# Ledger of designs, part 12: VH-VL binders against Peptidoglycan synthesis regulatory protein ReoY 2 (reoY2)

Target 1, 183 residues: Peptidoglycan synthesis regulatory protein ReoY 2 (reoY2), of Halalkalibacterium halodurans (q9k656)
Amino acid sequence: MGKWVSVAEKRQFLKWFLTQQLKRKDAKRILEYLLQHYHLLEQVMFTEEIRGRERTLVISTLQSDEPGFAFYLYRRKIEDPIRALGELQANPADPIYLILHFHGKAQNHQYLQMLDSESREYIKRFKQFQAYKEETDSLIEAVLIENEKKMLLQQIDEALDLKDERRFKDLVKKLQELDRRSS
Short names: E, the ipSAE of ESMFold2; O, the ipSAE of OpenDDE; V2, 0.75 times the mean of E and O plus 0.25 times the DockQ between their complexes.

## First folded at step 2 (VH-VL; framework fv_pimurutamab)

Design q2 (from p8 with heavy chain D54E; at its last look DockQ between E and O 0.04; V2 from the best seeds 0.00; counts 0 for: pae E 15.7 > 2, placed apart)
Fold by ESMFold2-Fast, scan of step 6:
Structure q2 (fold): chain C 183 residues (1-183), chain A 121 residues (1-121), chain B 107 residues (1-107)
Amino acid sequence: as target 1 above (183 residues)
Amino acid sequence: EVQLVESGGGLVQPGGSLRLSCAASGFTVSSNYVHWVRQAPGKGLEWLGVIYSEGSTDYGNEFTSRFTISRDNAKNSLYLQMNSLRAEDTAVYYCATDKYSGSYYGEFDYWGQGTMVTVSS
Amino acid sequence: EIVLTQSPATLSLSPGERATLSCRASQSVSSYIHWYQQKPGQAPRLLIKDASNRATGIPARFSGSGSGTDFTLTISSLEPEDFAVYYCQQRSNWPLTFGGGTKVEIK
């Protein structure tokens, strides 16, 4: 993705990120190492996808359900921070893909601007999907409530015609409950 | 061989502005991290800021609002724009560069001779 | 920021004597301390990098040691050209900071 994100911008974000509570103490040390070695930070690219043939670091805060630390290389998962640091030092010119998991990530404009184009498109689509799902679920609920009311009103009319006092009282109670839920 | 030459220092009144230059030879400024460091008369060294190889900049907290680092790649030179100068800014100003090799950030192998800035009324 | 405290402020010694200079950090800097020499009217010169590694062209009489918060620069036998001010610098944390310096002067 090239060098469209400045080293200064990456440093400022990671400095903020290190004020958060991380799941793994080892992960904090790796980020501190990157901050103090700016030639490595220059190679860092923020992403949302594990890269099969590239170095990918995954680091998570306590609020995330994701693993606290993982390092991926050639489709292998490495959980030893010493091995990860050794690889970073051995190949300083190679790209380093960084996945950060933290609360409010989808609404964090600074983080979103640093993502590679593929990851930005993924997050955009995910936001659109969530908005669509929420709106669709709300519409479905409204239609179901309206249909239930229509059915209850028809059954109430039928109970009145049949002079079924018990059924009438039950249906009226159900209609009152439905009206309360829709408020 | 690598050389850095500062210029542009002189006398300036409080509240004034001044632009310092740092001319580089033997390396390309756009390929290195280049720093500004100052030293008040009879006192120690103080790190001011850096311009990274890709062109972005960082500063010490006390310098962010008044000082700006820039470069001209065609002239292979750096600049320090100094605004709202105070008596406390009186110092020799150096440009310095790291040897960009692996993990040696902040290792100032090369320094200029320095240029003196005096802020006095 | 990390504060580096150098002591003593001044060392008065004769040629041939051993000089021992101290640099203490306000918090751990691991081994990420550099040492510089500065003579009057000159820019600083890098002597030791990352606590103990002598820079190119630096004489064997200069050595560095330490880790964490306590660091030492040693000159085993002072030559006339070694009378200068010495500064330590940390690269562990942003921003980069220097110590206040130790002046090594002739008795």
Scores: ipSAE 0.014, ipTM 0.587, lowest interface PAE 8.0, mean pLDDT 84
Fold by ESMFold2, look of step 2:
Structure q2 (fold): chain C 183 residues (1-183), chain A 121 residues (1-121), chain B 107 residues (1-107)
Amino acid sequence: as target 1 above (183 residues)
Amino acid sequence: EVQLVESGGGLVQPGGSLRLSCAASGFTVSSNYVHWVRQAPGKGLEWLGVIYSEGSTDYGNEFTSRFTISRDNAKNSLYLQMNSLRAEDTAVYYCATDKYSGSYYGEFDYWGQGTMVTVSS
Amino acid sequence: EIVLTQSPATLSLSPGERATLSCRASQSVSSYIHWYQQKPGQAPRLLIKDASNRATGIPARFSGSGSGTDFTLTISSLEPEDFAVYYCQQRSNWPLTFGGGTKVEIK
């Protein structure tokens, strides 16, 4: 069960979010509309997961690396904020799931307390995944470099066996470059 | 040229009320975020609240129940209604904004001259 | 809410000296710190925005640095007009908050 957040808490947070620059400036019209129509704001549920059978808005600030705007409906995706607003106006009683992307989200306690437990655990797992990905990418790069060195050494041996002086010199140059890359 | 002019300050008894005005020129108040900030004599700056472009408001935690920000778009002006005034509310009151339409940076490029409110028996 | 702690409360220096003012946030504000100068009887003047960007018309002797929770305003060589009170302000989260100020006064 998602957390039931008071309309006052939602309004206060969305007013804060609107003080930041959005990647899609026209998306601010959606948030301003929600702020002015509190019965819609009551239907807003903060989440981090796109809900395939529900309505999900995704809105991002300039400081985020995420896409600036998307509105997910059952089987549809709308990338035009003004058209998305029309869909919200047409179905005012249905839940509105809202994903906000902004810098410092994982450290924003006000935001985190408004998320459901599933979304909070997703943020924790994302932090762990990024740490593992960085470690894994480093390991993969080291293995690729080592494999390339092995291949170059094998090719150098072949060039020596065939007495191919030009190829030998080219391969040694490549090996030297690879050693610099690993330094 | 952006200009903000506060007015309406004066002497008021504890428990009284006062409405401050902020007249804006060089920009439209309905296209910008405009803030109220105060400074007690010899003290630091304290943010009171903001009115958003669509007319909704937010306040600092201590001001939510006693202070109300409003605006009159036809006069290009903002107001700060202060109720249940206390001696601690004695301060110079400023309005502040940036001139960029749609800016959400919360930087105070432009300030008024301030208006003095004195709460004293 | 985010508390900004400025130190020292008073900095006594002579013209020509370097001034270093500190602002510490109670939680990360990324780079969303502004610095203001205020002289007696005047409204504050914006000096530095977003930690390190000088506002229009601010002399090069003013510089800002820092990110996260620790920020510094530096005045490389104090001029007579620089003796004033300086405030930091964060825009990372509502409510907006100011530091308590650092008074730079003549030694």
Scores: ipSAE 0.006, ipTM 0.441, lowest interface PAE 15.7, mean pLDDT 83
Fold by OpenDDE, look of step 2:
Structure q2 (fold): chain C 183 residues (1-183), chain A 121 residues (1-121), chain B 107 residues (1-107)
Amino acid sequence: as target 1 above (183 residues)
Amino acid sequence: EVQLVESGGGLVQPGGSLRLSCAASGFTVSSNYVHWVRQAPGKGLEWLGVIYSEGSTDYGNEFTSRFTISRDNAKNSLYLQMNSLRAEDTAVYYCATDKYSGSYYGEFDYWGQGTMVTVSS
Amino acid sequence: EIVLTQSPATLSLSPGERATLSCRASQSVSSYIHWYQQKPGQAPRLLIKDASNRATGIPARFSGSGSGTDFTLTISSLEPEDFAVYYCQQRSNWPLTFGGGTKVEIK
């Protein structure tokens, strides 16, 4: 379960979130509806994970790598915000788990304060994963550059053997450029 | 293989209307974000609008009143209805889509060949 | 809307040379910039996703960098087939917008 957060805090955050550009503009209607209905907002819990049987709403900004909208209801995925809104309206007493994706989420103090410990840990793990991925990608790139360099060197040797001055000069230039990129 | 094929372009008089079609294959239009983008002759690219999986749409501000995007799921096709056409609307019109169904990255992985629309008296 | 300004408008280079293309955003777009290549009579082709990620099938000589408002597309060593127009595009804010393009032409 998410950390208990006051309706005021939820309201304030969602108002801010609504100023963001959503990938699914129609999802804005859901958030606006929540803000207009206190009893629904009381049922909203901010989370980072989709859990089984939890009615979960996922809304993302354009500044996110996540899908723009999803609503999970009893293991069913609804991608229509209008349909999702209808369900919320029909069942206002049920808990609403809300996942919001936006740039800088992991550094957003207000958002992090609304999350439970598990969700915070999830974000932490995600950050770590991203860091590792970045490192791995960098290493891969380095290896690729080295391989390219080796190939160029071989080609240079061949050009020398064949006394192909034009090719030699071109290859040397490429090698120099590659070295500049890798340094 | 994903393929988009635009059609319906041609010569139209100012103030006229035209409906362009985009026939999709290799993916389901109702499962992805599909966009219209145009390019005036010798000019850059201009985003016109998008249709979401549920059929809702968004447009560039300057196009909302004149252009309408729709689709026919049965035909797996997209449409761009253009009204009150102006000389400035002369362009090649492309439909484009993201590679990943269900995900939106605001990128155009697949493009049609485009269809030329000329607005002239 | 976010305005993307590309520079230079035209870049004249020879095969084998390094090409550096700039894209500047009127406001921060984080890393949410894509790059496209367009050859005459063809539709654009996606090159770089989110500032620095090469699209599938794109040669290693293409690379992207930058964040915030300033972005760069680099072609480490121009091949004959690389002479084309290149566009940046942002997905940070509605509406989606493109830069004006940079034409890379043969010197």
Scores: ipSAE 0.744, ipTM 0.878, lowest interface PAE 0.6, mean pLDDT 92
ESMFold2 (binder alone), look of step 2: mean pLDDT 90; pTM 0.927

Design q3 (from p8 with heavy chain D54G; at its last look DockQ between E and O 0.08; V2 from the best seeds 0.00; counts 0 for: pae E 12.3 > 2, placed apart)
Fold by ESMFold2, look of step 2:
Structure q3 (fold): chain C 183 residues (1-183), chain A 121 residues (1-121), chain B 107 residues (1-107)
Amino acid sequence: as target 1 above (183 residues)
Amino acid sequence: EVQLVESGGGLVQPGGSLRLSCAASGFTVSSNYVHWVRQAPGKGLEWLGVIYSGGSTDYGNEFTSRFTISRDNAKNSLYLQMNSLRAEDTAVYYCATDKYSGSYYGEFDYWGQGTMVTVSS
Amino acid sequence: EIVLTQSPATLSLSPGERATLSCRASQSVSSYIHWYQQKPGQAPRLLIKDASNRATGIPARFSGSGSGTDFTLTISSLEPEDFAVYYCQQRSNWPLTFGGGTKVEIK
């Protein structure tokens, strides 16, 4: 087995899954949309757990005892497939965790191998998002430091206007410390 | 150095069959997506299909019944089997892949120089 | 499948002039358009990926823009080696498709 599940493997399995009748018929529109958009299908990861901090689709065939459709987006549960599709279209770069419920799942080798790859894919996506988070945190820190510097410069000007020597010296010391942190 | 070398082109009669080869070096075919693209003389580019890193395939609609893409991982090579050939299949056939192993699809960074197939009576 | 229509079919220009090539998709492809250059007797060369991102080693005179259905490749000042055929290609939907090409020829 390769390092991860290819788009083609996901596509072939979802085409097979769609030959079955869904409990929620309008949910097929989501899967059909994914099959037509390679960049979205790249983001699909098969799982058996609702991922509370990520978006998760649950789609069930008629033969399953599970609910027919649900979409979980951090604290929100969306039971309308049309609204769920809108969120997928609006956020194409985010991971799509997909839980499929169908008869014979435990004996479906193709599906089970995708779960193994999905665990690996989850780790990969988490690492990528962690790198993105660190970039964003660095940008936020730079903005906060800039804003603190602007406040200190304003306070230094005020201390000069009031001829407050002690406050001026304290503020200059604080500005020097801030400049060291931003190097 | 990434290289792709097509071979196996030539003259064939209508209704005949031909197998093209694509020998890869500088990368592993089982770690990449490899595509076949053709170009009729004086015409534009036409995507034929792809073999994915895991070995599954997809084709353009017009090619699914007549063309088969396969792979030999031990030889680091791909094949295009063409059956029931017609005059309109006359073209230069390229294999192409991308530089990246996993994230990108449908971006052709590297191309072979092509092999000519002529279908004529 | 998505049809890509390139215009003009032929663009006759002199070195130093600006070239503007159009690619129109039959439905939205978001920004998932690539541009290729092909010289006679050679394989295509990737120029621009995902509408606007220059591929590695491509000179700055090549730029791309657009989103949705309308895309443009611009060559700011034509060099002698830029006279070639240019193709757009979409990766938004299966199957992958190419435009018919724009031939940029020397006047």
Scores: ipSAE 0.007, ipTM 0.500, lowest interface PAE 12.3, mean pLDDT 82
Fold by OpenDDE, look of step 2:
Structure q3 (fold): chain C 183 residues (1-183), chain A 121 residues (1-121), chain B 107 residues (1-107)
Amino acid sequence: as target 1 above (183 residues)
Amino acid sequence: EVQLVESGGGLVQPGGSLRLSCAASGFTVSSNYVHWVRQAPGKGLEWLGVIYSGGSTDYGNEFTSRFTISRDNAKNSLYLQMNSLRAEDTAVYYCATDKYSGSYYGEFDYWGQGTMVTVSS
Amino acid sequence: EIVLTQSPATLSLSPGERATLSCRASQSVSSYIHWYQQKPGQAPRLLIKDASNRATGIPARFSGSGSGTDFTLTISSLEPEDFAVYYCQQRSNWPLTFGGGTKVEIK
């Protein structure tokens, strides 16, 4: 269970979300329907995870890499927004879990505030993971640069030993370039 | 061609009940948003309620306790059960629908010609 | 509920003149406003969808504009058959609501 979120907050956020370009345009009708029905909106809970017993809507913007639409009902996946909408209409008292995918989701403060505690933690972990990945990648790059420098220096020494001026100049130039890149 | 035909209107006494029918053709009522709208003589339009494809219904706040919308899929027809009728319920009653099956646009593309209900002692 | 206020209540014009009808919502309805035309003894007819989109078969002289709370239906040049009552309707929230209507009558 997550933090209680007012219907007003949900409505406001979904209105904003509806201004986004949805990957599945026909999914817009579901959100519009939710906005028009207070009692349904009360039952909407924002989450990041699909849980087996939860009736869950997944809607994504065009900028998302996630599927445009999915509706999980009793562990069945429905990909037709029309059918999903029909189910919501037929069962308005049941909880609705909503997963939204959009650009900047992890940084969207309003969205994060509406998420359940588990989902917030999930996003937090994801952010941490991304940060670690970035750091790791940077470290790897640095190591590669250093190795390349070492190689160049060795080659420079060889060129000097062989009194190969042309090669020496070329290698020095490469080294200088590499130094610029690493700065 | 999409057609809606209302029937069942007439004269009824205050406190009485009346059931209106809307016979649909050219589309399946169970696949569309179908609404009831009324218009008092010389007055504007008033939305009464809707029945969704799934069979659920919504009503105007003032009608929830007195009016009930239902349908018979086999007959491709809608009904408006009106109870505890009042003089102010005197109006032409229309059924109307969105032309889009499964998609909601909240528009009334098709209308019946209406049936007149008069509530008077 | 969202209240739609139409103005003027009555608009008296001559054929060929431009008609401008207003619909104001008590709260933002985005672009979710439809316009209907109703002639005496007839059911309403959908004219404009979602503020600015003409319905099928509607002449080009009919146009809609607006967003948020203020909407306008414009008839660029009135034809004799255009004298009728016009209603706006919102689909932004349940319950659906209509404006009070504007009667366009011949001067």
Scores: ipSAE 0.024, ipTM 0.631, lowest interface PAE 4.8, mean pLDDT 91
ESMFold2 (binder alone), look of step 2: mean pLDDT 90; pTM 0.924

Design q4 (from p8 with heavy chain G55S; at its last look DockQ between E and O 0.03; V2 from the best seeds 0.00; counts 0 for: pae E 16.5 > 2, placed apart)
Fold by ESMFold2, look of step 2:
Structure q4 (fold): chain C 183 residues (1-183), chain A 121 residues (1-121), chain B 107 residues (1-107)
Amino acid sequence: as target 1 above (183 residues)
Amino acid sequence: EVQLVESGGGLVQPGGSLRLSCAASGFTVSSNYVHWVRQAPGKGLEWLGVIYSDSSTDYGNEFTSRFTISRDNAKNSLYLQMNSLRAEDTAVYYCATDKYSGSYYGEFDYWGQGTMVTVSS
Amino acid sequence: EIVLTQSPATLSLSPGERATLSCRASQSVSSYIHWYQQKPGQAPRLLIKDASNRATGIPARFSGSGSGTDFTLTISSLEPEDFAVYYCQQRSNWPLTFGGGTKVEIK
């Protein structure tokens, strides 16, 4: 399918998104940088799926229940926006997958138009369960945690294949902490 | 210069069907969001739906089963197919868009002249 | 869906007077309200976008304000051409919705 979104559409939406307060104030620098560098904006793809073998940014407004910032790169999670900006600058031609959390996302037809088809279906399914808002907050967190867990399990499998005992032990500790927070 | 011209209105009986056309010039319908809006005589405005650049559509809640929006890119035109018409559907039907390529928020700078649909026996 | 309630339904004023039109949303729409003017036999005309931003070519006597659920269109000094119906419209949520209108008529 042709998932084409113009740089002008991306720029207009991100300028609007930045009128809202962010949970992580320093994540604003990433979006401002993207707005100033059209070649990076060309690589931005709006999604709701964390793409563990590619670059994924997660940025949330203050009113969202979601984590304020995360950057997923090559089986790593970076929680410092300034470090994440450095990684984006190092690879300007690679795709940048962007997950935004903001008030009214499920009813924002312009945002839905910019998403891929799988992400649009995720949002529509979430909207259909609006009567279960308290349960959906738990489900959204579980989906985000499950995506992070999926990435950690892939890294653990790789460490086992290479018999890297130190890395395996470190990754298992991270997975155990994630499981404890999700229960 | 952006122009929108609606056509296809007329008199139909309750239960009938009608297809309205919206011919666009000065912009490409496949790169913009064009909306349908109606207004019953002496009443307010009512949003009917939108077609997106990828041909997906959204409708006002009460219109999803009876109305269909479609697009013909070669003719730079949109259509509103209306089925199972009722007296309450009597209205002027407009297509509308904005002046910005790729605007998606329904700030309607450009409107057609409207086409009148009358549903009566 | 978000219901927009406009008040008053009719506002009878003389040229030179100040008009104040209200639009109340059933839930927060942040600042995502547009205002339109419509004269008989014509399509609506965009006046104000995103609560407070005048559209191109709109005279300074038109101003908008508000955020959240309560919004106001103000015409500081009515001109003869300002007697018309005014609609608010939200763009925060699907479906897009309009208010019922406020008719500003000459007394």
Scores: ipSAE 0.007, ipTM 0.440, lowest interface PAE 16.5, mean pLDDT 81
Fold by OpenDDE, look of step 2:
Structure q4 (fold): chain C 183 residues (1-183), chain A 121 residues (1-121), chain B 107 residues (1-107)
Amino acid sequence: as target 1 above (183 residues)
Amino acid sequence: EVQLVESGGGLVQPGGSLRLSCAASGFTVSSNYVHWVRQAPGKGLEWLGVIYSDSSTDYGNEFTSRFTISRDNAKNSLYLQMNSLRAEDTAVYYCATDKYSGSYYGEFDYWGQGTMVTVSS
Amino acid sequence: EIVLTQSPATLSLSPGERATLSCRASQSVSSYIHWYQQKPGQAPRLLIKDASNRATGIPARFSGSGSGTDFTLTISSLEPEDFAVYYCQQRSNWPLTFGGGTKVEIK
């Protein structure tokens, strides 16, 4: 299971999270309620995935690509924050799994420290994937630029052979612009 | 003033169906948790189910197949559809709600007067 | 489901006496117990919320205590209007459940 996280740590992080713009504004009420009720906050565990029968809250900021709010209860999806809050209030002794989506989540050290081991691994893998993707995209871009440059150079040579001064000047300008972009 | 008024009770034969109504005033039913509770003659209280703000419902395990709670927001009313009624369903049926909208404390601050349902041949 | 057992089933007392009613849960419900009073021909009335908090308008002679599995409703000095049936109810887990009730009757 996950690393033990103190209520104080949870509270501090959630207070910060509440300063973010939420996609579902009414989801703020849930977080506020958790902050006000120690016994519930104590039951909160931060995670990155929905598992089995785990009672799981999903809350996202505006900058996230994820849905603004979802509550999974025994595989039933609840989209009303008030309904979700009611369930939490009615069953305060049960664990609460919390998935938060916000910009910079993968780089947020405080958040990462609160995640369970499986979720941390998930984030790590995700980061690696993103890094590889970025690298791949960069490589592709580099290849495209090189090809374009090669084409321009060929065209320049052709313009020279044909003594087309106008075309030559235009192509050189394009090449210079390409070089500036690739630097 | 918050008020709940149940209606629709009466005599019904075993196997029959009955729909009870709960008319609410002083609050919006769609903004609160409204419950059905029954009480057999001379017996204790039994929780039947609840309807949430998103119109979803939960029931006691023994009632899920026969009872259905619904709501009409326009009429600010709650309903309990009871099917396949049995003699043991004979009871006073109450609707009840929490005091505060948007919060749920699993408490019943407000009750209707109840409506009597008698299941007998 | 959580079973609430109330005891005694019937409590016979005189006005002015102290009434002590017990509610025992089959499993821990923390402090999430409510108490209700019901008089004949009337709907129940909420008395105590979450083990020890008096509801609005409830006289000070009513008090609640307990946590975990054992809860107590106390009426410090019975008034004539206090003779009724009292129910405990838990909100710790679904489904919501009530105790069997304790009838406080006049001796």
Scores: ipSAE 0.024, ipTM 0.607, lowest interface PAE 4.1, mean pLDDT 90
ESMFold2 (binder alone), look of step 2: mean pLDDT 90; pTM 0.924

